# Designs tried in a protein design chat: VH-VL binders against p58978. Part 31

Target 1, 218 residues: p58978
Amino acid sequence: MTNTEIFNKLTNAIVTQDIAGCAKLTQEALDAGISPLDIITKGLSPGMKIIGDKFEAAEIFLPQIMMSGKAMSSAMEILTPELEKTKVEGEEGTGLAITFVAEGDIHDIGHRLVTTMLGANGFDILDLGVDVLNETVIEEAAKRKGQKIILVGSALMTTSMLGQKDLMDRLREENLRDSVKCMFGGAPVSDKWIDEIGADATAENAAEAAKVALNVMK
Short names: E, the ipSAE of ESMFold2; O, the ipSAE of OpenDDE; V2, 0.75 times the mean of E and O plus 0.25 times the DockQ between their complexes.

## First folded at step 13 (VH-VL; framework fv_retifanlimab)

Design a2 (at its last look DockQ between E and O 0.58; V2 from the best seeds 0.00; counts 0 for: pae E 6.2 > 2)
Fold by ESMFold2, look of step 13:
Structure a2 (fold): chain C 218 residues (1-218), chain A 122 residues (1-122), chain B 111 residues (1-111)
Amino acid sequence: as target 1 above (218 residues)
Amino acid sequence: QVQLVQSGAEVKKPGASVKVSCKASGYTFTRYYMNWVRQAPGQGLEWIGIIYPSGGSTWYDQKFKDRVTITVDKSTSTAYMELSSLRSEDTAVYYCARLPYRFGSPYAFDIWGQGTLVTVSS
Amino acid sequence: EIVLTQSPATLSLSPGERATLSCRASQSVDSYGNSYMNWFQQKPGQPPKLLIHDASNRATGVPSRFSGSGSGTDFTLTISSLEPEDFAVYFCQQYNNWPYTFGGGTKVEIK
C-alpha cells in the first residue's frame, strides 16, 4: 500500500468513527515507517477537519463528533509513546507548554491534538487535562517563574470564554503576565477576542497552533 | 434550596448612585456566573453584565460600562451591582441571575433573585 | 449586538387555544451544532422563569404543552393548549454573543 492510501484509510476511519480500525491503521502506518507526525498531519487531522465541518454544518451532532474523537484518542495512545522517543530531553531552547481545557469545558477533541503537536515541535509538556481551574494554571506558572513558558488554553464552547479573560486578568494581578506567553484556541476564539483579553496568540487549527507557539516563544 | 435574595427597594435622586446586593445560598457560589438584568416599568429585559465570582472578572454591556461596577464577596456569597450617575431612565427592577457554565448544564439563567426596585425621581 | 424581534406584541386568546410566539434574530444564533436561544415566562410582580433552553429543550418542571423550535434566525415558542396560568409575558433570549439580549416580549392575554 502507498503512503497516500494509508493516509486516506486513516482519514476515513476518523470520519466513519471506526475506533478499532483507526488504531490498527495507525499501527500499520508506524510499521510501514511513516513518521508519527505525518500520520497525524496527513491522515488523522484531515479526518477531524471533515468531522468538524460536518458539525458546524449541523450534519452531525455532539455525540457523533465525540465518537470520532474516541477514534482519534485510540490513535494517539499508540502515537504518543513514539513521539516521546523523538524528543530531545534536557534542553531549554523551545520551552514548556502548559496545556489545558478551560474550567467547565470537558471537550478534549482538539486539546489532545494540540498538546501532541506542541510536543512534536520540541516543547516540554505539562498537560493539565480538562475542566481546569484558572488557579491551577496560575500555580503551575508561578512555581516555574524564570522558565520559558507558554500557556495553551482550549475551548469548544462560547460559554468558557469568560474564564479566559479571568486567567489573563489574574496573571496581571499576580505579576505573572510578563513571565509567560498565552495562547488560546478553539472554534469560538478570534483575533479580536485575543486582543480584547490581552493574550499573545490564537491559531485556526492544531497544526498551525504548534507553528504559532514556536513563533511566539522566539 | 438554591436561592438568590436581593436587598430592598431604594429611592434615589438623579446624580446619586445605588448598590444592590444579591445573597446566594444552596450552591457553590464560585461555580456559576452571576449576571445583572434590569426591567424598566412596562418594558422588556435588559442585560447589564456578568461576573465570574471565582476570579472577579467582569464584562459589561457598553451602554452601562462607564457607570456600572459588578463585584462579589466570596466570603459571604454575595454579589453587588453599583450604578452611578443615576437618571430617571434608570428607574427599573434590577435582578441578579445565576448562569451555569459547566458542560452538561443548560446555559441559561436558571435562578433569579426576587428583584430590587430602584426609583430615580427628583 | 444581536437584536431579537418578537411578534406579535400581544396575543389575545382564550384558555384551551394554541399560542404561537415568534422570535427573529438580526443574525444567526447558531454555533457548533446548537441554537443559542432561550425562552422565559414572566408573570406580574415576579422574576422571569426559564421555560426552554437551546431552542427546543424544556427546563426541569416545565409542562409538556410548552415547546420550542427553530434555528438560525427564526424561533418559535408554542403553547399547545393554554391554561389559566399561561397568561403572561414571554421573552426570547440569545447567548451566542455578548451582550446577551432579550426580545421585547409577547404578552399572552385572556380574550
Scores: ipSAE 0.075, ipTM 0.642, lowest interface PAE 6.2, mean pLDDT 85
Fold by OpenDDE, look of step 13:
Structure a2 (fold): chain C 218 residues (1-218), chain A 122 residues (1-122), chain B 111 residues (1-111)
Amino acid sequence: as target 1 above (218 residues)
Amino acid sequence: QVQLVQSGAEVKKPGASVKVSCKASGYTFTRYYMNWVRQAPGQGLEWIGIIYPSGGSTWYDQKFKDRVTITVDKSTSTAYMELSSLRSEDTAVYYCARLPYRFGSPYAFDIWGQGTLVTVSS
Amino acid sequence: EIVLTQSPATLSLSPGERATLSCRASQSVDSYGNSYMNWFQQKPGQPPKLLIHDASNRATGVPSRFSGSGSGTDFTLTISSLEPEDFAVYFCQQYNNWPYTFGGGTKVEIK
């Protein structure tokens, strides 16, 4: 099979919630010499994007999303050790990405994609999950003061943006703002919003998020 | 009982400011956004802005951004809306309304204050 | 902003009749499979009362004769059989995007 065929199969495995197939194909791709990064970016992530789009269009529902997520997770279990090997051989010092979805927000598709992409691009990952209190984020940042850290928050509801602003304010109040980089994403998030709340960056999608994060951390 | 109780009617002159209060009871104040909505006599409803009581963050409609300030006092579970540079067109009943911070049921303005009439006249 | 247009402006009906109210949005109010459209009832001298949330869900205590439907840009509130207490003004409201916006309202009056 060509690499393109393998990628398409991976994408389809995610879209059809084929957990076992996704894992198998992932291993096959690795065996074929395909890089873990390419497997993620060209195969798995496109599948998750399709799932996100379908959900947005109300073509699928929460159970399907969850199953696709499990498929993605199964693949990542295989890929993670390989990615770690690559990290050892690559540039150390990308930093720690603390990822989270804002308090009150339970939409995690974008969050998972971003987290995956950040990991694939060399970041250490601390995933705080969904419905995360700003206080929790602050506590984690405080514990790691002095480390190279980027906070990566997702807001998929308009109201969740207020939480982002609150987080930024509290980071300043706690004298942590200068010790961390802050990136926020989500459908309602704009560059104007980032400027307004004093954050460092935003991205339109998961792939861009990883690139932007790398740049911000330089 | 869950309720929002607003301050009494106000009569102001053009150019003045008004501050309306909304006291919440019967629920956890910081787990709901507070919104302000107004309604001119015989007219429709107009959303003014929203505040996240937990952190104090706000967002305003652009129409009001330069004249409105929404605040909260968590200790008294009270929200405030201050509107400055009042005009005759600002004559309306002003409502506070809560919105859950979580995407839940119902994710809507489920509880409203009784309204506060603000009259702006020379 | 998202503009909500309600039609008709006035609906004159008799008790027992079916009422159909329309709300059209200038752009979609859907996000992540949810329609962020609410319906309110307002009587004179009272604040709005939530009837329907998320396009089709009745609020607590709302009679079964009230129903909401629709997605995207087109939404409908239906009262299957009007009761005397149902004669009021009805507003649709979106909260998918800031600023939140209301429709102009439909007055349901007795014929």
Scores: ipSAE 0.507, ipTM 0.762, lowest interface PAE 1.4, mean pLDDT 92
ESMFold2 (binder alone), look of step 13: mean pLDDT 92; pTM 0.930

Design a3 (at its last look DockQ between E and O 0.68; V2 from the best seeds 0.00; counts 0 for: pae E 6.3 > 2)
Fold by ESMFold2, look of step 13:
Structure a3 (fold): chain C 218 residues (1-218), chain A 122 residues (1-122), chain B 111 residues (1-111)
Amino acid sequence: as target 1 above (218 residues)
Amino acid sequence: QVQLVQSGAEVKKPGASVKVSCKASGYTFTRYYMNWVRQAPGQGLEWIGIIYPSGGSTWYDQKFKDRVTITVDKSTSTAYMELSSLRSEDTAVYYCARLPYRLGSPYAFDIWGQGTLVTVSS
Amino acid sequence: EIVLTQSPATLSLSPGERATLSCRASQSVDSYGNSYMNWFQQKPGQPPKLLIHDASNRATGVPSRFSGSGSGTDFTLTISSLEPEDFAVYFCQQYSNWPYTFGGGTKVEIK
């Protein structure tokens, strides 16, 4: 079975919510010598992209995307330890990613994938979890002033967007804006919104988020 | 009892400014967004803007962006809306309305002030 | 800006009759399977009152004769049997995108 065939099967397992099959295929890919990063970026993440697009198009609803998320989670339980083995020492200049889901929001499936992709691409990770107050994000950034920091906030709801603006406003008030880069993602977030609040970036999906973050941190 | 109590009616000339107050009671002021909405007599509702009382950040409809300022005083649990360079078409009832934003509450204007009539006439 | 068009502008009905109010959005107000549409009631000289949130959920204390339905661009408020206190103006309101917008209203009046 070729690497391309394995990746296609992984993608399909995500799309069809095959939780046990996804885990099995993930282990088979590892046993075949495929890197954990390739398994994620070429097999699993394309499946989550397809599911996200179907959800956005109202072809599937919350229960189905949650089941695909469980399939992804089962694969990540296998892959996370292997990613830690392959993380290279001295990945200089990448920086610290402080990741969080916005205050008042607990929709964390995309957050977990974004956090994993950032770590896989060399970022050190401080994952603050869900329902995170702006004050907490500010405090953690201030403690680490002088490090290369990117703040990565996720939301699924339009209700969280004013909180993103407030975080940017408070960063400026605390004289921290120039000490950090700021990236926001989620269904309601657009390039126009990023410009409006004076943040640095957004990405269309979790697979692109790490590439955008690396570019912003150059 | 959750209440929003607004300041009294105002009569203004074109070119003047008006500042309407909205005093909140019966809930934690910083746990809800505050919005301003207006309604010309016999007409529909028009959203003006929103404030995050905890940090003071705002967002305004572009129709008002250069003329409106929304502020809060957390110590008195009071929101304010100031509209400058008034025109006759600004004659309306101005409402404050709170908006829950935390999970477990519906994202909808659940409590409104009684309204403040602002009349602009020469 | 998302324009909400309500129809009809006026419903002239008697107590006990069914009222059906429509709200059409100029673009979808859905995301991730959620409909970002609310409904309000307004009586003369009073502020609006929340009836329905997120297309179909009754707000606390709202009688079961009120129901909401729809998704995407097409939404309906139904009052199954009008009571005397239900003669008022009804507005739909979207929060899918800024600016938040309201429909022009449907007046439910006594025939």
Scores: ipSAE 0.081, ipTM 0.614, lowest interface PAE 6.3, mean pLDDT 85
Fold by OpenDDE, look of step 13:
Structure a3 (fold): chain C 218 residues (1-218), chain A 122 residues (1-122), chain B 111 residues (1-111)
Amino acid sequence: as target 1 above (218 residues)
Amino acid sequence: QVQLVQSGAEVKKPGASVKVSCKASGYTFTRYYMNWVRQAPGQGLEWIGIIYPSGGSTWYDQKFKDRVTITVDKSTSTAYMELSSLRSEDTAVYYCARLPYRLGSPYAFDIWGQGTLVTVSS
Amino acid sequence: EIVLTQSPATLSLSPGERATLSCRASQSVDSYGNSYMNWFQQKPGQPPKLLIHDASNRATGVPSRFSGSGSGTDFTLTISSLEPEDFAVYFCQQYSNWPYTFGGGTKVEIK
């Protein structure tokens, strides 16, 4: 199979919630010499994007999204060790990404994808999980003052955006704002919002998030 | 008992400001967003803005952005809505309404104040 | 902003009859499996009362005769058998995007 065919199959496995197939194809892709990063960016992530679009179009529902997420997770279990190997040989010094979902928000699919993509692109990862208090984020930032850090927050609810604004304000109050980069994402998050709250960047999807983060950290 | 109790009716002249209060009781004030909604006589409902009491962050409808200020006093569990440069069109009943922040709880305006009539007349 | 259009503006019915109220959004109010649509009942001189949240969930204390359905842009509130106390104005409301917006309301009145 060509690499393109493998990628298409991976994409389809995600879209059809084929968990076992996704894992198998992931291994096959690795065996074929395809890089873990390419597997994620050209195969798996496009599938998740399609799932998102289908949901927005009311073609699928939450259970399908969750199952696709599981398919993605199964692939990542295989890819993670390989990514770690590549990271050792790759660019060091990208920095630490502290990832989290805002307080009150429990949507973790996007968060997981972003976290995965950041890791795949050389970031050290501190995943704080979902429903994370701003205070927790601030504490973690404070503990690591002087390190190269990017805070990566996800919000899927409009109300969670208020939490983002609050976080930014508190970072300033605690004199931490200049010691960290701040990136926020989610469906309701816009460039205008980022500018309004004084954050550094946003991204439309997980793949873009990784790229943007790399640029922000340069 | 969970309740929101608002301040009394106000009569103002055009160009003046009004500040309405909403006192919360029976629940953790900082774990709910507070919203302000108004309703002109015989008309529909219009959302004004929202505040996160824990951090104080706000968002306003653009229609009101330049004239409205929403604040909270955490020590008294009270939210405030101040509207300046009042116009006759601002005559309405103003409501405060809480909004739970988590899915699984009714993510909706489940508790409302009794309303405060603000009349703007020359 | 998301514009919510309710229809009909007025619904004249008798007790015991079925009421069907529609709310149409100018864009989808769905996100990650949730429909961010609520329904309220309002009686004269009272604040709105939450009836349905997240498109189809009855609020606490709401009678079973009330039901909500729909997704995306089209939503429906149904009262299976009208009781005398159900004659009121009903509003839909979206909380998917800022600003939060309400429909114009449907008045359910006695025929």
Scores: ipSAE 0.715, ipTM 0.864, lowest interface PAE 0.8, mean pLDDT 92
ESMFold2 (binder alone), look of step 13: mean pLDDT 92; pTM 0.940

Design a4 (at its last fold request DockQ between E and O 0.49; V2 from the best seeds 0.00; counts 0 for: pae E 3.8 > 2)
Fold by ESMFold2, fold request of step 14:
Structure a4 (fold): chain C 218 residues (1-218), chain A 122 residues (1-122), chain B 111 residues (1-111)
Amino acid sequence: as target 1 above (218 residues)
Amino acid sequence: QVQLVQSGAEVKKPGASVKVSCKASGYTFTRYYMNWVRQAPGQGLEWIGIIYPTGGSTWYDQKFKDRVTITVDKSTSTAYMELSSLRSEDTAVYYCARLPYRFGSPYAFDIWGQGTLVTVSS
Amino acid sequence: EIVLTQSPATLSLSPGERATLSCRASQSVDSYGNSYMNWFQQKPGQPPKLLIHDASNRATGVPSRFSGSGSGTDFTLTISSLEPEDFAVYFCQQYSNWPYTFGGGTKVEIK
């Protein structure tokens, strides 16, 4: 079976919400010597993009995207340990990524993937989890003032976005804005929103998020 | 019980300012957004802006942005809306309305204050 | 700014009749598998009362004669059999983008 055929099967497993099949195909891809990064970027992420597009177009609804998310999560259970084995050890120029899901939001779809991809690209990771208060993010950044830090906030819900503005407002009020880079991702976040709140970047997906974070930290 | 109680009616001259209060009770004030909406006599509803009570961050409709300030006092669970440079067309009933934003709650104005009539006339 | 156009402006009906109220958005209010459209009822001298959230979900305590439907740009509120207390003004409201906006209202009045 060719790598392209494996990637297409992974994509289809996400699109058809085949949780067990997605996990099995992921393991088979690893056993075939395909890198965890390639499995994610060429197989799994294209499936999530298809589902995201259908979700946005109202062709599918919350149950289907949640089930595709579960398929993705089952694959990531297998891939995360393998990514840690191939992680580039902390490089002085890369920095610390403080990752979190916005207050009021507990969806971890994408958050785990973003955190994993950042770690795989050489960032040190401080993962604060879900439903994270801005105060917590600010405290962790303040403790490390002078270090090379990027804050990476995720949201699935448009209703969480006022909290992103509040974080930026807080950082400015506490004279920490210049001490950190700030990136917000997730389905509802746009370039226009990033400009409005004065953040540094956004990205369309987890693989792109890692690339954008590296560029912002240069 | 969950309720929002607003300050009483006000009569103002053009060019003045008004500050309307909205006292919350029966729920955790900082876990909901607070919004202000107005309604001119015989007219529809017009959203003014929103505040995140925990951090105090706001967003205002552009048509009010230069004249409105929304604030909170967390110690008294009270929101305020101040509108300056009043004109006769600002005559309206002003409502506060809470908005759940946390996962598991519908994103809709589920509780409204009773309204505060602000009359602007010479 | 998303403009919501409600039609008709006035419905003159008798108790027991079906009311059908339309709300059209100037651009889609759908995103992420959800329609970001709510409906409110308002009686004279009272604040608005939430009826329907997210296009089709009845708020707590709202009678089953009220139903919402639609997606994208076209939304409908239906009152299957009007009761005397249903003669009021009805507003649609979107929360897809700031500023949040309301429709101009449909007055349901006794014929």
Scores: ipSAE 0.312, ipTM 0.682, lowest interface PAE 3.8, mean pLDDT 86
Fold by OpenDDE, fold request of step 14:
Structure a4 (fold): chain C 218 residues (1-218), chain A 122 residues (1-122), chain B 111 residues (1-111)
Amino acid sequence: as target 1 above (218 residues)
Amino acid sequence: QVQLVQSGAEVKKPGASVKVSCKASGYTFTRYYMNWVRQAPGQGLEWIGIIYPTGGSTWYDQKFKDRVTITVDKSTSTAYMELSSLRSEDTAVYYCARLPYRFGSPYAFDIWGQGTLVTVSS
Amino acid sequence: EIVLTQSPATLSLSPGERATLSCRASQSVDSYGNSYMNWFQQKPGQPPKLLIHDASNRATGVPSRFSGSGSGTDFTLTISSLEPEDFAVYFCQQYSNWPYTFGGGTKVEIK
């Protein structure tokens, strides 16, 4: 199979919630010499985008999107070790990405993807996990004052956006705002919101997040 | 006992301001968002805004953004809603309602204040 | 904003009868496996009382005769057998997007 065919199959596996197939195809892609990054960006991510669009259009139900998420997760389980192996070949000197899911939020699929993509693109990673207090984020930023740091927060609930706003305010209050870059993502997060809270950037998906982060850190 | 106790009824003239209080007890005040909702006589419910007590961040419905201020006093576990430039159409029962911040909890207004009637009349 | 339309506006029934209330959202209120739809009961002179959260979960202390169902844009509150104390106004509410919005309500009254 051509690389394109493999990518299409990966995309389709996500769209059709073929968890086992997705894992298998992921392995096949790796065996074929396709880079983990390409597998994600050209195969899996496009599938998730399609699922997201369908969900938004009410063409699919919650169970399907959850299953697609599981398919994605299964693929990532395979790809993560491979990405770690190739990290040395990535861009160096990009800085430290501190990733987290907002307090009260336990959704981690997007967070994991973003974290993985950032790592694959040469960022050092400090993953704080889910349900992270703003204070924890601030403390970590403070400990590393003077380093090249980007905070990468995920929020999937509207209420979590208030946490983002609060975080930004507190960063300013503690004179840390100028020492860090701030990127937020999630379904309710928009460019307008980023502007309102004074953050630096947002991204629609994990692949874009990595790209945006690279640009923000330049 | 978990409860929200609001201040008493208010009568105001058009153009005036009103500040309603909501005192929380029986739970950790900073672990819940506080919301304000109003209900005009015989009408439905209208969400006004929300505050994150921990940091004080707020968000308002666009309809009220220029006239409403929601605040909290963490030391007394009390939330406040101030509405300025009052109009007759602002006549309503105003409720405070808490909202858990954690997704694992019922993501809903599970506890309400008893309501505060604000009457705006000439 | 997400507009919630409840139907019917008034439902006249007798005790013991089944009540079916509908709430339709102008856009999906689902996100990441959760439906951000809640149901409230309100009686005269009282604040709303939470009945159902996240589309289908009964709040603490809510009788089993109350049930919620639905996803996306269409939601239903069902009262399997009406009790005298169930005659009230019922509201649906979404938490998916700001501003939070309520339906216009369904009044369940005695026939």
Scores: ipSAE 0.739, ipTM 0.879, lowest interface PAE 0.7, mean pLDDT 92
ESMFold2, look of step 13: ipSAE 0.276; ipTM 0.664
ESMFold2 (binder alone), look of step 13: mean pLDDT 92; pTM 0.942
OpenDDE, look of step 13: ipSAE 0.734; ipTM 0.873
ESMFold2, fold request of step 14: ipSAE 0.310, 0.284; ipTM 0.678, 0.673
ESMFold2 (binder alone), fold request of step 14: mean pLDDT 92, 93, 92; pTM 0.940, 0.941, 0.941
OpenDDE, fold request of step 14: ipSAE 0.031, 0.679; ipTM 0.600, 0.857

